# Designs tried in a protein design chat: VH-VL binders against o27280. Part 11

Target 1, 266 residues: o27280
Amino acid sequence: MDSMNVPEVLEIKRIVEESESVKTFIFSWDFRREVRPGQFVMVWDFRDEKPMSVSLIDPVRSEIGISIRRVGEFTDRVHGLSEGDLLGIRGPYGRGFELMGRDILLVGGGIGMAPLAALADEATARGMRVDALVAARTADELLFLDRLEAAGVNISTCTDDGSCGFKGFAHERLLTLEENHDMAAVCGPEPMMFQVMRILDERDVPAQLSLERYMKCAVGICGQCCLDDTGFRVCAEGPVFWSQELSRVREFGRYRRDPAGRRVPW

## First folded at step 10 (VH-VL)

Design K11
Fold by ESMFold2, look of step 12:
Structure K11 (fold): chain C 266 residues (1-266), chain A 118 residues (1-118), chain B 112 residues (1-112)
Amino acid sequence: as target 1 above (266 residues)
Amino acid sequence: EVQLLESGGGLVQPGGSLRLSCAASGFTFRSYSMSWVRQAPGKGLEWVSAISGRGGKTYYADSVKGRFTISRDNSKNTLYLQMNSLRAEDTAVYYCARTDWYGSFDYWGQGTMVTVSS
Amino acid sequence: QSVLTQPPSVSGAPGQRVTISCTGSSSNIGAGYDVHWYQQLPGTAPKLLIYENTNRPSGVPDRFSGSKSGTSASLAITGLQAEDEADYYCQSYDSSLSGSKVFGGGTKLTVL
């Protein structure tokens, strides 16, 4: 076994309150284990283990940031931790985003902005023009706005309730914004990603979308993260897929599966 | 520094043609939609035409549709407006304007005067 | 007439506040399209004052502010100065009309 397959117990170096429901936990990280935007880690709280978004990749400071939304018992326990407390981390795993061209569009919903924030840092460091559509239900749930602005990203916001920016869904706002991108990267609720993908396909914009599915092993052997009709393993062939790969996936945008394999509507 | 410099205006008879040019500098030209906006003497602003950054999509106001053709050469950082079948009501200052991602005209040229009279 | 309706003129004394309205419809402002504002000083090209309803570009004084509600938008100018005497235009997008980008008819501001 190697360090990627056995959790390394790490001390929480710093906690950033991103919102009332989202915290970023920052750890020292040995970058001999390379991390790419769009890859994920498994976070172990000594009772359970869950996949989590990497939102900060900083080889200069030897730091990685893991953004965690409070949504249940595991994440409630992790949110109760303090600087100096311990978590197990294994990874990174999965296929990350590929950058192309000079003009990139990011479309993120909720916690889906986490991997896109990391991608924005890489894109701006390459001198790309980055436009980011940041979506949430309310203004208080918009993530990473100051960080994106400091990186030189052009930001548009949308909220379901209209409390900040455009009132409505990300795909509705996208229709009111100018085209002119070489590629797009999309991450968020799957219904949002489906609608955004349709618009990007009509615009002939190559798109990469990051999926989430139930995960157990994270290394491609258990089959729990497989997609219908393709056998793609989200933890191995994904989580980032090109839109043309997803066009062959029956379940994308229509339903998901629980741990028992039953179809569950979105 | 973003700069837009129009040229090609002048006096022309009704039914005549002119070609306007706009030289762009200080930004990545192909990344931005561009527009022509005109202003008749003593009148307000009227959007005339737009073209996407890669040049694949063009748009025209009803008042010029079929008579004007917008184009761009991204290798020369130049926007064009070919104006045919000119009418007296086309007399205006024509501005070259850059369109940002939000749909605003964030930079404007100085304008070039087109006078259509007999 | 213009798709976006503005008063043809407004006036105010130095130091006062004025408001310029921009009234649209369900096919433009009411459909969620942004409103942008431009100042045109006499004899010059227009200059962007407000974009995306409320945002000021760098260099625009904070006494200029924008708002949007329903099918209408408003530009407010406080602390009027002689240099504010200009024409002001709102601009948006209209999904129902050809020519997609639309300006209001303009408002001449006179500083008394």
Scores: ipSAE 0.660, ipTM 0.826, lowest interface PAE 1.2, mean pLDDT 89
Fold by OpenDDE, look of step 11:
Structure K11 (fold): chain C 266 residues (1-266), chain A 118 residues (1-118), chain B 112 residues (1-112)
Amino acid sequence: as target 1 above (266 residues)
Amino acid sequence: EVQLLESGGGLVQPGGSLRLSCAASGFTFRSYSMSWVRQAPGKGLEWVSAISGRGGKTYYADSVKGRFTISRDNSKNTLYLQMNSLRAEDTAVYYCARTDWYGSFDYWGQGTMVTVSS
Amino acid sequence: QSVLTQPPSVSGAPGQRVTISCTGSSSNIGAGYDVHWYQQLPGTAPKLLIYENTNRPSGVPDRFSGSKSGTSASLAITGLQAEDEADYYCQSYDSSLSGSKVFGGGTKLTVL
């Protein structure tokens, strides 16, 4: 068995309060194990295990960050942890984002900004110009704004209720912004990603999108994260897909399967 | 430091032609849309034309459509405005302006004066 | 005849608050397009003052503020100073004019 599949018990070094519902947990990381933005890890609290995106990659400090939104029993327990407590981490898994060109557009919604924040750091470090459209339901749910600004990212915000920035959805805001990008990276609610992808396709902007599905094994064996018709496994062939790949996925933007395998509409 | 320097302005007769240039420096030229904005003496600002960073898309105000052509040479960091069939009402200071992601003009040149008179 | 309507002039004494309105329509400001503001000092090129409705570029004092509501926008200047005497222009995008950027008619601000 590959050593990467054995959870490593790591101490929480720091906890960053990103919002009322989102915390970033910082861990020491041995970068002999490479990790890319867009990849995920399996987080184990010794009772349950969940996939989480890597939101911080810091080779200088030898740290990674995992941002977790409080949404259920597992995340409730994790959010109750303190610095110095332990978690099991295995991975990283999946296909991460690829960077190309000079100008990159990031479009993120809610916790979807987690992998994009990591991508923003890499892109800016490479000297790329980064524009980020950050969307959330309300102003209080907008993530990583200070971090992105500090990295030199141009930020545009939109909120459903108009409490910050553009009042409306990300795809609506996108239509009002300039179009000078070589590629785009998108992550957030699937309905948002679906609409954003359509716009980007019309603009001939190559786009990568990160999907979320129910995952168990993270190694492409159990099939729980398999997409209909294509047979794509989100944990193996994804979670980052090119728009051309997703165009072949019938369920994209329409429905997902729950842990029981039932279709659940978005 | 971002710099925009317009040139090519001057006196021309009605029906004549003129080509304006804008030399850009201090930023990655291809990454930004560029615009021409003009201002008649004692009047307000009027958007004239815009071109995308890669040069693939061009836009014109109705007042200049069919007469003016915007172009750019990214290898030379230069924006152009070819003005044909010039009219008296085209008399103005012509500004070169950089367009940011939000659609605002975040940097302007000092302008070049175009006078159309018989 | 400008697509965006501004008052031709406003005035105020030093230290006062002045407001410049920019009225659009459903095809520009009302369509959700952002409003930007520019300051033009006498004999100079315009300078970006406010972008994306409310944001100040580096170097712009916080006594300048922008707002947007419905089909209109507003520029507010508090603590008016002599150096604020200038022309001010609002700018947006209009979808009905073949994708044109549009300016207001401009407002002359006089400091008394």
Scores: ipSAE 0.837, ipTM 0.918, lowest interface PAE 0.5, mean pLDDT 95

Design S13
Fold by OpenDDE, look of step 11:
Structure S13 (fold): chain C 266 residues (1-266), chain A 119 residues (1-119), chain B 107 residues (1-107)
Amino acid sequence: as target 1 above (266 residues)
Amino acid sequence: EVQLLESGGVLVQPGGSLRLSCAASGFTFSDYAMTWVRQAPGKGLEWVSGISGSGDYTYFADSVKGRFTISRDNSKNTLYLQMNSLKGEDTAVYYCAKRSWYEGYFDYWGQGTLVTVSS
Amino acid sequence: DIQMTQSPSSLSASVGDSITITCRASQSISTYLNWYQQKPGKAPNLLIYAASSLQSGVPSRFSGSGSGTDFTLTIRTLQPEDFATYYCQQSYSTPYTFGPGTVVDFR
């Protein structure tokens, strides 16, 4: 195991409250270790370890941000931390997003906006036009709106309850949009991604989608994140996949495997 | 066929207020951002303000920021521009224009409405 | 703000001529440059978007090129209806800005 696979104990520099359930933890980062939007790190609180997407990449300030949604015991502990506290970070791991073209569409749902926010920053820095469809259940769960707006991203919002923007789901909103982009990046609930991918494929828009699976080792050894039939390891071949790759994945949009290896339907 | 029709342009005194309207038809209004562009007599075009399809986000030129408000009623397919604290330099033909989603160009324009600010 | 300039401010040409208008941005705007035609007393009409894409319904004698900071509108075989004012506009970032315009009139 190389130094990359050993957790580095880092101090939380800042904590940004993104929403009621999401916080972004800011760390100093040595950018000699390159990190790309779409890649993830393993966060270790000295008791447990979980994969988390990088939501902020700031080479100017030599910082990265990790956005974490409060969903269980591990994240409860992490959300209880304060600035100055320590976490172990190892990585980054996985395949990140690849930017191409001049105009990109981002479609994100909930915490799925985390890696897309980082991608948006890179894209805008490259002089690309970024359109973002930001979806959530309710208005108060929409993430990174101010940040995206400040970056010059064209934002469209979508909420299940209609409390903000389009009332409905992301794929429904997408269907109402007539124009295509050079590429799309998608991250969110898998049912959302599945529907969005179908639409983008029909429109011949190249799309990359970030999958979420249970990860243990993050280095392609344990097989916990292995996708059925294909043998794709989300931590190694992913988490970002092209739509063509996912078209071969039978379980995509249908089910996932839990930590015990059981099939859990979406 | 896409149609945009501005209205509300009149003579108003400096310091006065005025609201312009733009009635849209021929497309799904709520799907597209809208914009106001003005043109002073004998001058060039100046972008004034923009609003997203849902109305969630608004943008303004510095020259009108704090004085103008842009809004829309998607149920009525209507775009508005509330202009307060009007100045002589605000005298112009005001156009409403439809903005594309992808490219950001203005593919359809109204014929404009004249706002004259004079004492 | 991104400043847009055009050259020339005006030009005289004859029917059948080929003319070129230049637009320059104060910073790179990639290909987010659009061209409009405006006739006296009328609203602007979109001619070219994304620097080189021809708007539907616009004659093929119109063409656009360029990227970054320098852009060109070319009208080949100028027709009587082409005498008008032409504006470039950057759609890279708000506030959107227009060039000062180029008047194309009869020689």
Scores: ipSAE 0.000, ipTM 0.506, lowest interface PAE 11.0, mean pLDDT 92

Design S16
Fold by OpenDDE, look of step 11:
Structure S16 (fold): chain C 266 residues (1-266), chain A 119 residues (1-119), chain B 107 residues (1-107)
Amino acid sequence: as target 1 above (266 residues)
Amino acid sequence: EVQLLESGGVLVQPGGSLRLSCAASGFTFSDYAMTWVRQAPGKGLEWVSGISGSGDYTYFADSVKGRFTISRDNSKNTLYLQMNSLKGEDTAVYYCAKRSYYEGYFDYWGQGTLVTVSS
Amino acid sequence: DIQMTQSPSSLSASVGDSITITCRASQSISTWLNWYQQKPGKAPNLLIYAASSLQSGVPSRFSGSGSGTDFTLTIRTLQPEDFATYYCQQSYSTPYTFGPGTVVDFR
């Protein structure tokens, strides 16, 4: 257990350009250390450390993939790396998705599709029927479409600008879909997840949602990712939560805390 | 209270056809996947077929694929199993069961209806 | 298809005994394993789901454990009403498959 908290220096085997702003970094992985979709790892570039979701889990090739969106200084540095370069990886951490049922719905927005793509692979491998609602601002920001299609996932797309699929937001597209599923997994912008959760609740579809909060230690000690009132630690009790759990979280869909601990509205 | 009631089980000749029904009550029928499980006399349980809540997705065991059809009428809270080209090995008590959201277990079962295929 | 096996096929026990039934899958099914109890002439009843979760209304003397390929159902302090046939069932992938069953009868 202690070993998992020490970053392992790994070579980037491959880099997949998913979009203009998203790259997937592939690493060799010893699967004696189990990793589940929805769990995250801490990525260390020897200067800073950030939590990242696992987007690819390939036991056959003994590889994992980490998809990273370029959003700041850390990710800028990482995006400047090449195949053969090194990164520190520790983990995995957190509670991942739990597959249940036979028919599942994935609802993802932007980089939120990263953990869902991994979940899709597992679900399809298990013979489950997988529907995926993939949302983004524009067509060029839709992630993992070819990968999902190749896996046999039934894909619906929506974009804010209508450049691909349904013009509108994920929850609006969801309202147009008639099929009920045994379970849903949701990951994306929190306002999106909030609206999607409400719809799924009305449809009595069990839903798991992956939250994003500022994480520092990843081991439930520092409290930086603690959710108000509940005391839930996103890194320990999450990042995947059941909708019933999130219904108790007042801040969900409303605000988050930044690295300084200040409330930042969504 | 959840209730499932199978009907339609009778004696039929090999090669014949039969439709079973399962009337459901006590829960929102359309929200849940349903399944048929059969049990030959003195034998174990065998999963036969499943159908999603909406009816859009159906699943079959290889032993019945191409011969059986599963359907549902959510307006009538009824599950059906159309059995064609029946064989002697299809002789069994057929149970309808409700599938739960979690882990796909069958939490409620009907009393079963006996289908006998014999010359 | 995933093949399920159980052991033993039958066992005799007395009231008050603790018994263990094992179930094995031909491949890993994680925790997608359920246990049912069936009495003669009756439909099966769910006992355990997700390998170790006790169904509502089921006595706490029933417990399940295991993950991957090997699973166990334990009945502590066997009661007269516990004499029945027990089946494991994988819900990992279709076609769903049941174990052959374990008959628990009076010694």
Scores: ipSAE 0.000, ipTM 0.513, lowest interface PAE 12.9, mean pLDDT 93

Design S9
Fold by OpenDDE, look of step 11:
Structure S9 (fold): chain C 266 residues (1-266), chain A 119 residues (1-119), chain B 107 residues (1-107)
Amino acid sequence: as target 1 above (266 residues)
Amino acid sequence: EVQLLESGGVLVQPGGSLRLSCAASGFTFSDYAMTWVRQAPGKGLEWVSGISGSGDYTYFADSVKGRFTISRDNSKNTLYLQMNSLKGEDTAVYYCAKRSYYEGYFDYWGQGTLVTVSS
Amino acid sequence: DIQMTQSPSSLSASVGDSITITCRASQSISTYLNWYQQKPGKAPNLLIYAASSLQSGVPSRFSGSGSGTDFTLTIRTLQPEDFATYYCQQSYRTPYTFGPGTVVDFR
């Protein structure tokens, strides 16, 4: 068995309060184990295990960050942790984002900005021009704005309630932006991603989208994260997919399967 | 103003037990990991033990593992070090120190309390 | 465990001198290296954290540098109050470990 499949117990070095519902947990990381933006790790609190995207990759400081939104029992426990507490982390897993071209567009919604923030750091470090459309329900839920700004990212914001930036959804804001990009990376609520993908396809902009599905094994064995018709395993063939791949996935933007395997509409 | 005040250091016989206390003030105690560092007379600094902010996780140097216990009462803003099976080499000034939330350095220290283990 | 070493173990200097103390880790600790000053009978005081960040209230004549395994503390224009023992400490992972210390005394 690959050592990457054994959780490594790591100390929480520090915690960053990103918003009322989102915290970033920082860990020391041995970068002999490579990690790419868009990949995920399995976080184990010694009771349960959940997949989480890596939101910070810092080879200089030998650190990674994992941003977690408080949404349920597991994340409630994790959010109750303090500096010095321990978590088990195994991975990374999955296919991450690929960077191409000179100009990149990032479109993120809510916690979906987590992997995109890591991608933004890499892109800017490579000298790429990065535009980011950051969406959230309200202004106080917009994530990583200061971090992105500091990295030199050109930021556009939109909120459902209009409390910051464009009032409306990400795809609506995108329609108001006419600039072309060499590629796009998208992550957020699946209905958002679906609409954004359609616009990008119409504009002939290559796009990569990160899907979220219920995962258990993270190694492509259990099949819990299989997408209907295609048989794509989000943990193995994804979570990052090209738009052309997702165009073959009937359930994309329409429904997902819950832990019991039932179809749940978006 | 951050303040740390150690107490409990006394003369004890080998094999004996002693509990040190550290009273903390001036910061949100429960948010920060705390640590004990000791210094034998005329020697350097030695990290002894650490405890997470919540108190759920504890860490020890090999030299004290199995003999010392670290704990905290966040409702009282107090850190403790229970020392059992004391040895002569445990003779030292014991410092309570606050760990930084950012880089894990010890930004504030108490004045220390002297523990002497001798027959 | 990560072992820390310092060089020199002691040095003599005069007021106004510039001195450099080195610290080495047995493995890479990134920038998780901190410097402390301790005077006789007193608790240590933090000088530098994260290898190069000056702690609030510490004079600018103190500076730190380095990353990975090799680090340096520099004191420019040594003042009378700077004669003390200096320790490096890694905070990369537990157990945390200190260097053996460097005594800076009067020439």
Scores: ipSAE 0.038, ipTM 0.607, lowest interface PAE 4.2, mean pLDDT 93

Design Y22
Fold by OpenDDE, look of step 12:
Parts: C-alpha cells; sequence; structure tokens
Structure Y22 (fold): chain C 266 residues (1-266), chain A 118 residues (1-118), chain B 112 residues (1-112)
C-alpha cells in the first residue's frame, strides 16, 4: 500500500490522438495492481502533478490509458511529450464505478467520456447492453466514438452547435430517448451532470456520477477536495458517487472551490 | 392506444394481504417505469411505489416500506403490487400509472378499490 | 401533511383567469426537479395536464399553462369553462425522501 503512493516512472508506450485537444497516453501496467473504471491516477511530469482518469484498462495487452485534455500549463507540457518519454504515475486512487443489471446508460460530456469509455469496455465484456449518450460542444470534440462502436456500444451523439447528432445539451437529448435502463453512469461538466441526474432520478434509474474537484494529495488527508456540508473527499469517498450521495452535496452543480478555497460558480 | 387496467382490489381485514395487477397495452412496456398511486376516499393523491422499466430498481413510500412489494412481468406486460399487513389507512383507490420520460405520470388506469376493514 | 402545498380551493366565473399555486422546498422544486400538473374530474382517474413545468400534452387546450420559479410552481387557467371544475394536483420529486414522488394536497376548482 505504501508503494502505491510513490510515483512509478513509466515510459509512454503509445499516444493516441483522440481529438485536437485530447490525447490518450498508454503505459505498460502490472495488473497485480488492480485498477477499476472510475478510478484516477496522479500524473507527475517531474514539475507538477495532476489527477487524471483512467480511460483504458487492457489486461490482455497489460496496458492502461490515461486521457488528458489540453487545458493549461501542465497539460501543455504533457501534450508535448512523445512515445518513449517518461512520466511519473502513482495510484490508482478513489472509488470506481459499480456495474449492476443488464442494461446500462452512459452519459458523458467532453473529457468526461474518459472514465466512461473504460466502463463501457468492462460492461460489454460482461455481456451487458450499453447505450452511450456522448455529448460535446462540437463534432470534433466528441470522444471515443470509434472505440465505443467497436465495443458494440449503441451510441447517441449530442452537440451544442448541432454539428453532429442532436442539437442541444445532453439532458435535453436524454429526455428524447425512449428507454429506461437498469443503471446509469455519468461524467462531464457538473452542470450537465446535475441536470442528467435529475432526469434519471425522476425515471427511477440508479445513477453513479464522477466528480472533478481540485485535488492535491489524492489520499484523503489534505482536504482540498472536500465537499461542503458532507465532508466527502472526492479522492477518497469518490470520485464516483451515487445520486443519493450527491443529493446531500449542496454545492453539486452550483459551485466549486478553487485552489485557494474560494467558491467559484460554474 | 395506451391502456392500463387495474384489478385485484376488494375487501380485506386488517393484517390481511392483497395482490393488485395492472395490465398494460399500447406501448413497449419494458421501456417505461411504472408506479402505483393511491387515493383515500375524499383525499388527495399519494405515491406508493415505483419500479424501473426493466425491474432492476424499486422504490417505496415510507408508509408502505416493508409491507408492500412492487414487481413486474415484462413478458406479460403486467405490473403487480403485493400488499401485506394491510391497515385501515391503506384503504384507497389504487391507480397504476406510467412514468413518462419527463418524470410525469402520463397515463393512468381507472383504479381498483381496496378496502381494509374489520 | 403534503410535501407540496396547494390552496384547498379556488373559484372563478366563466371566462375568468384563475391561478393555482404549488409551494415546495429546496429538496424538491427548489432542487431543480420538474413540476407536473394533473386534472381529476369528479369520479374519474387523474389526467396529465402539464408536464415539465410548462408543456401541454396533446389535447390539452392552450388556456392551461404552467410556470415554475424558485421553490414554487403555478397553474394558470384562462377563459375558465364549466368543464374545468375539478381537482388539480401538482407533483414533483423529493430527494430528501429516498426518491419519493410527491404530490400537492390538491385544489378544488369551482366554476361559479
Amino acid sequence: as target 1 above (266 residues)
Amino acid sequence: EVQLLESGGGLVQPGGSLRLSCAASGFTFRDYAMSWVRQAPGKGLEWVSAISGRGGSTYYADSVKGRFTISRDNSKNTLYLQMNSLRAEDTAVYYCARRSHYGSFDYWGQGTMVTVSS
Amino acid sequence: QSVLTQPPSVSGAPGQRVTISCTGSSSNIGEGYDVHWYQQLPGTAPKLLIYGNTNRPSGVPDRFSGSKSGTSASLAITGLQAEDEADYYCQSYDSSLSGSKVFGGGTKLTVL
């Protein structure tokens, strides 16, 4: 257990360009160290460290994938790396998704599809029917479509500008779907997740949602990712939460805290 | 045309049991969550229980938890409500209702009367 | 006793506008859950009147309208007609009651 908290320096085995802004970095992985969809790792570029979702879990090839969106200085540096370069990886951390039932609905927005893609692979491997609502701002930001299709996932797309699929937001598209599922997994912008959760609650569909918060230690000690009024630590009790748990989190869908601890609206 | 038809209501003594059925037609039954809603004589509507489309999830009002069981047979397009340990306050017309994708009850049966009395 | 609060009764003359209020809390209407409205004619089962706060099902006249703001919702009926005499119920979802669907206490509308 102590060893998992020390970054292991790993060579980038392969890089997959998912979109203009998203790359998946693939590493050789010793699966004696178990990893579950929905869990995250801390990625260290020897200057800074950031939490990233595991988007690929391949026991056959002994590989994991980490999808990273280019959004700042850290990710800019990482996106500049090549195959053969080194990164520090520690983890995995957090609570991953649970699968139940026969039919699962995945609702993902943008980079939120990363953990859901891994979940889709597991679900399909178990023989589950998987429907995925993939949302993005534009068509070129839709992630993992080919991968999901290859896995046998039934895909519905949604874009803000209507460049692909349903024109509008994920929750709006969801209202037009004519099936109820045994379970749902949701990940994306928190306002999206908030709206989607509401609909799923009203449909009597149990839902798990993966949250993103400022995270520093990843081991539940620093408190930087603590959610108001509940004491939930996203890195320890999450990042995957059941809808019933999130119903107790007043800040959910409303605001987050920045590195300084200030409330920042969505 | 969507149709819901309740049956199984009647007179029962306190502590007794009763099983309600709701036959559904005119839509893909498995795609919709279903609920039971009851209405005591001269009173308002009260949600009783719900079940997801594929039956993987069930919900109950606190007033009936541990006593009522909701189930469905999608091969028969039928919704059920097993009511045990019935009480006088359970006396009501029981409606089966389809849950729309908006979370509303878009179709209702005509209801079946359940009377719990000594 | 109802989680959502409605006036017990409202009345109006034919042709008038009446409004029925539905007051909830931060755990239901205020949490962002939709409000739906039902009409129940005497001796009949409820009928969906408004869904998703403002939407009318097919067959419902446009003189029925719904609105939502904060922790409350409202049903407005314009051009009141004799056949509108019925009980009206609002309905929503409450996250504090373990996934309960909740109804208002109902409002009896009398057409004078």
Scores: ipSAE 0.611, ipTM 0.841, lowest interface PAE 1.1, mean pLDDT 94

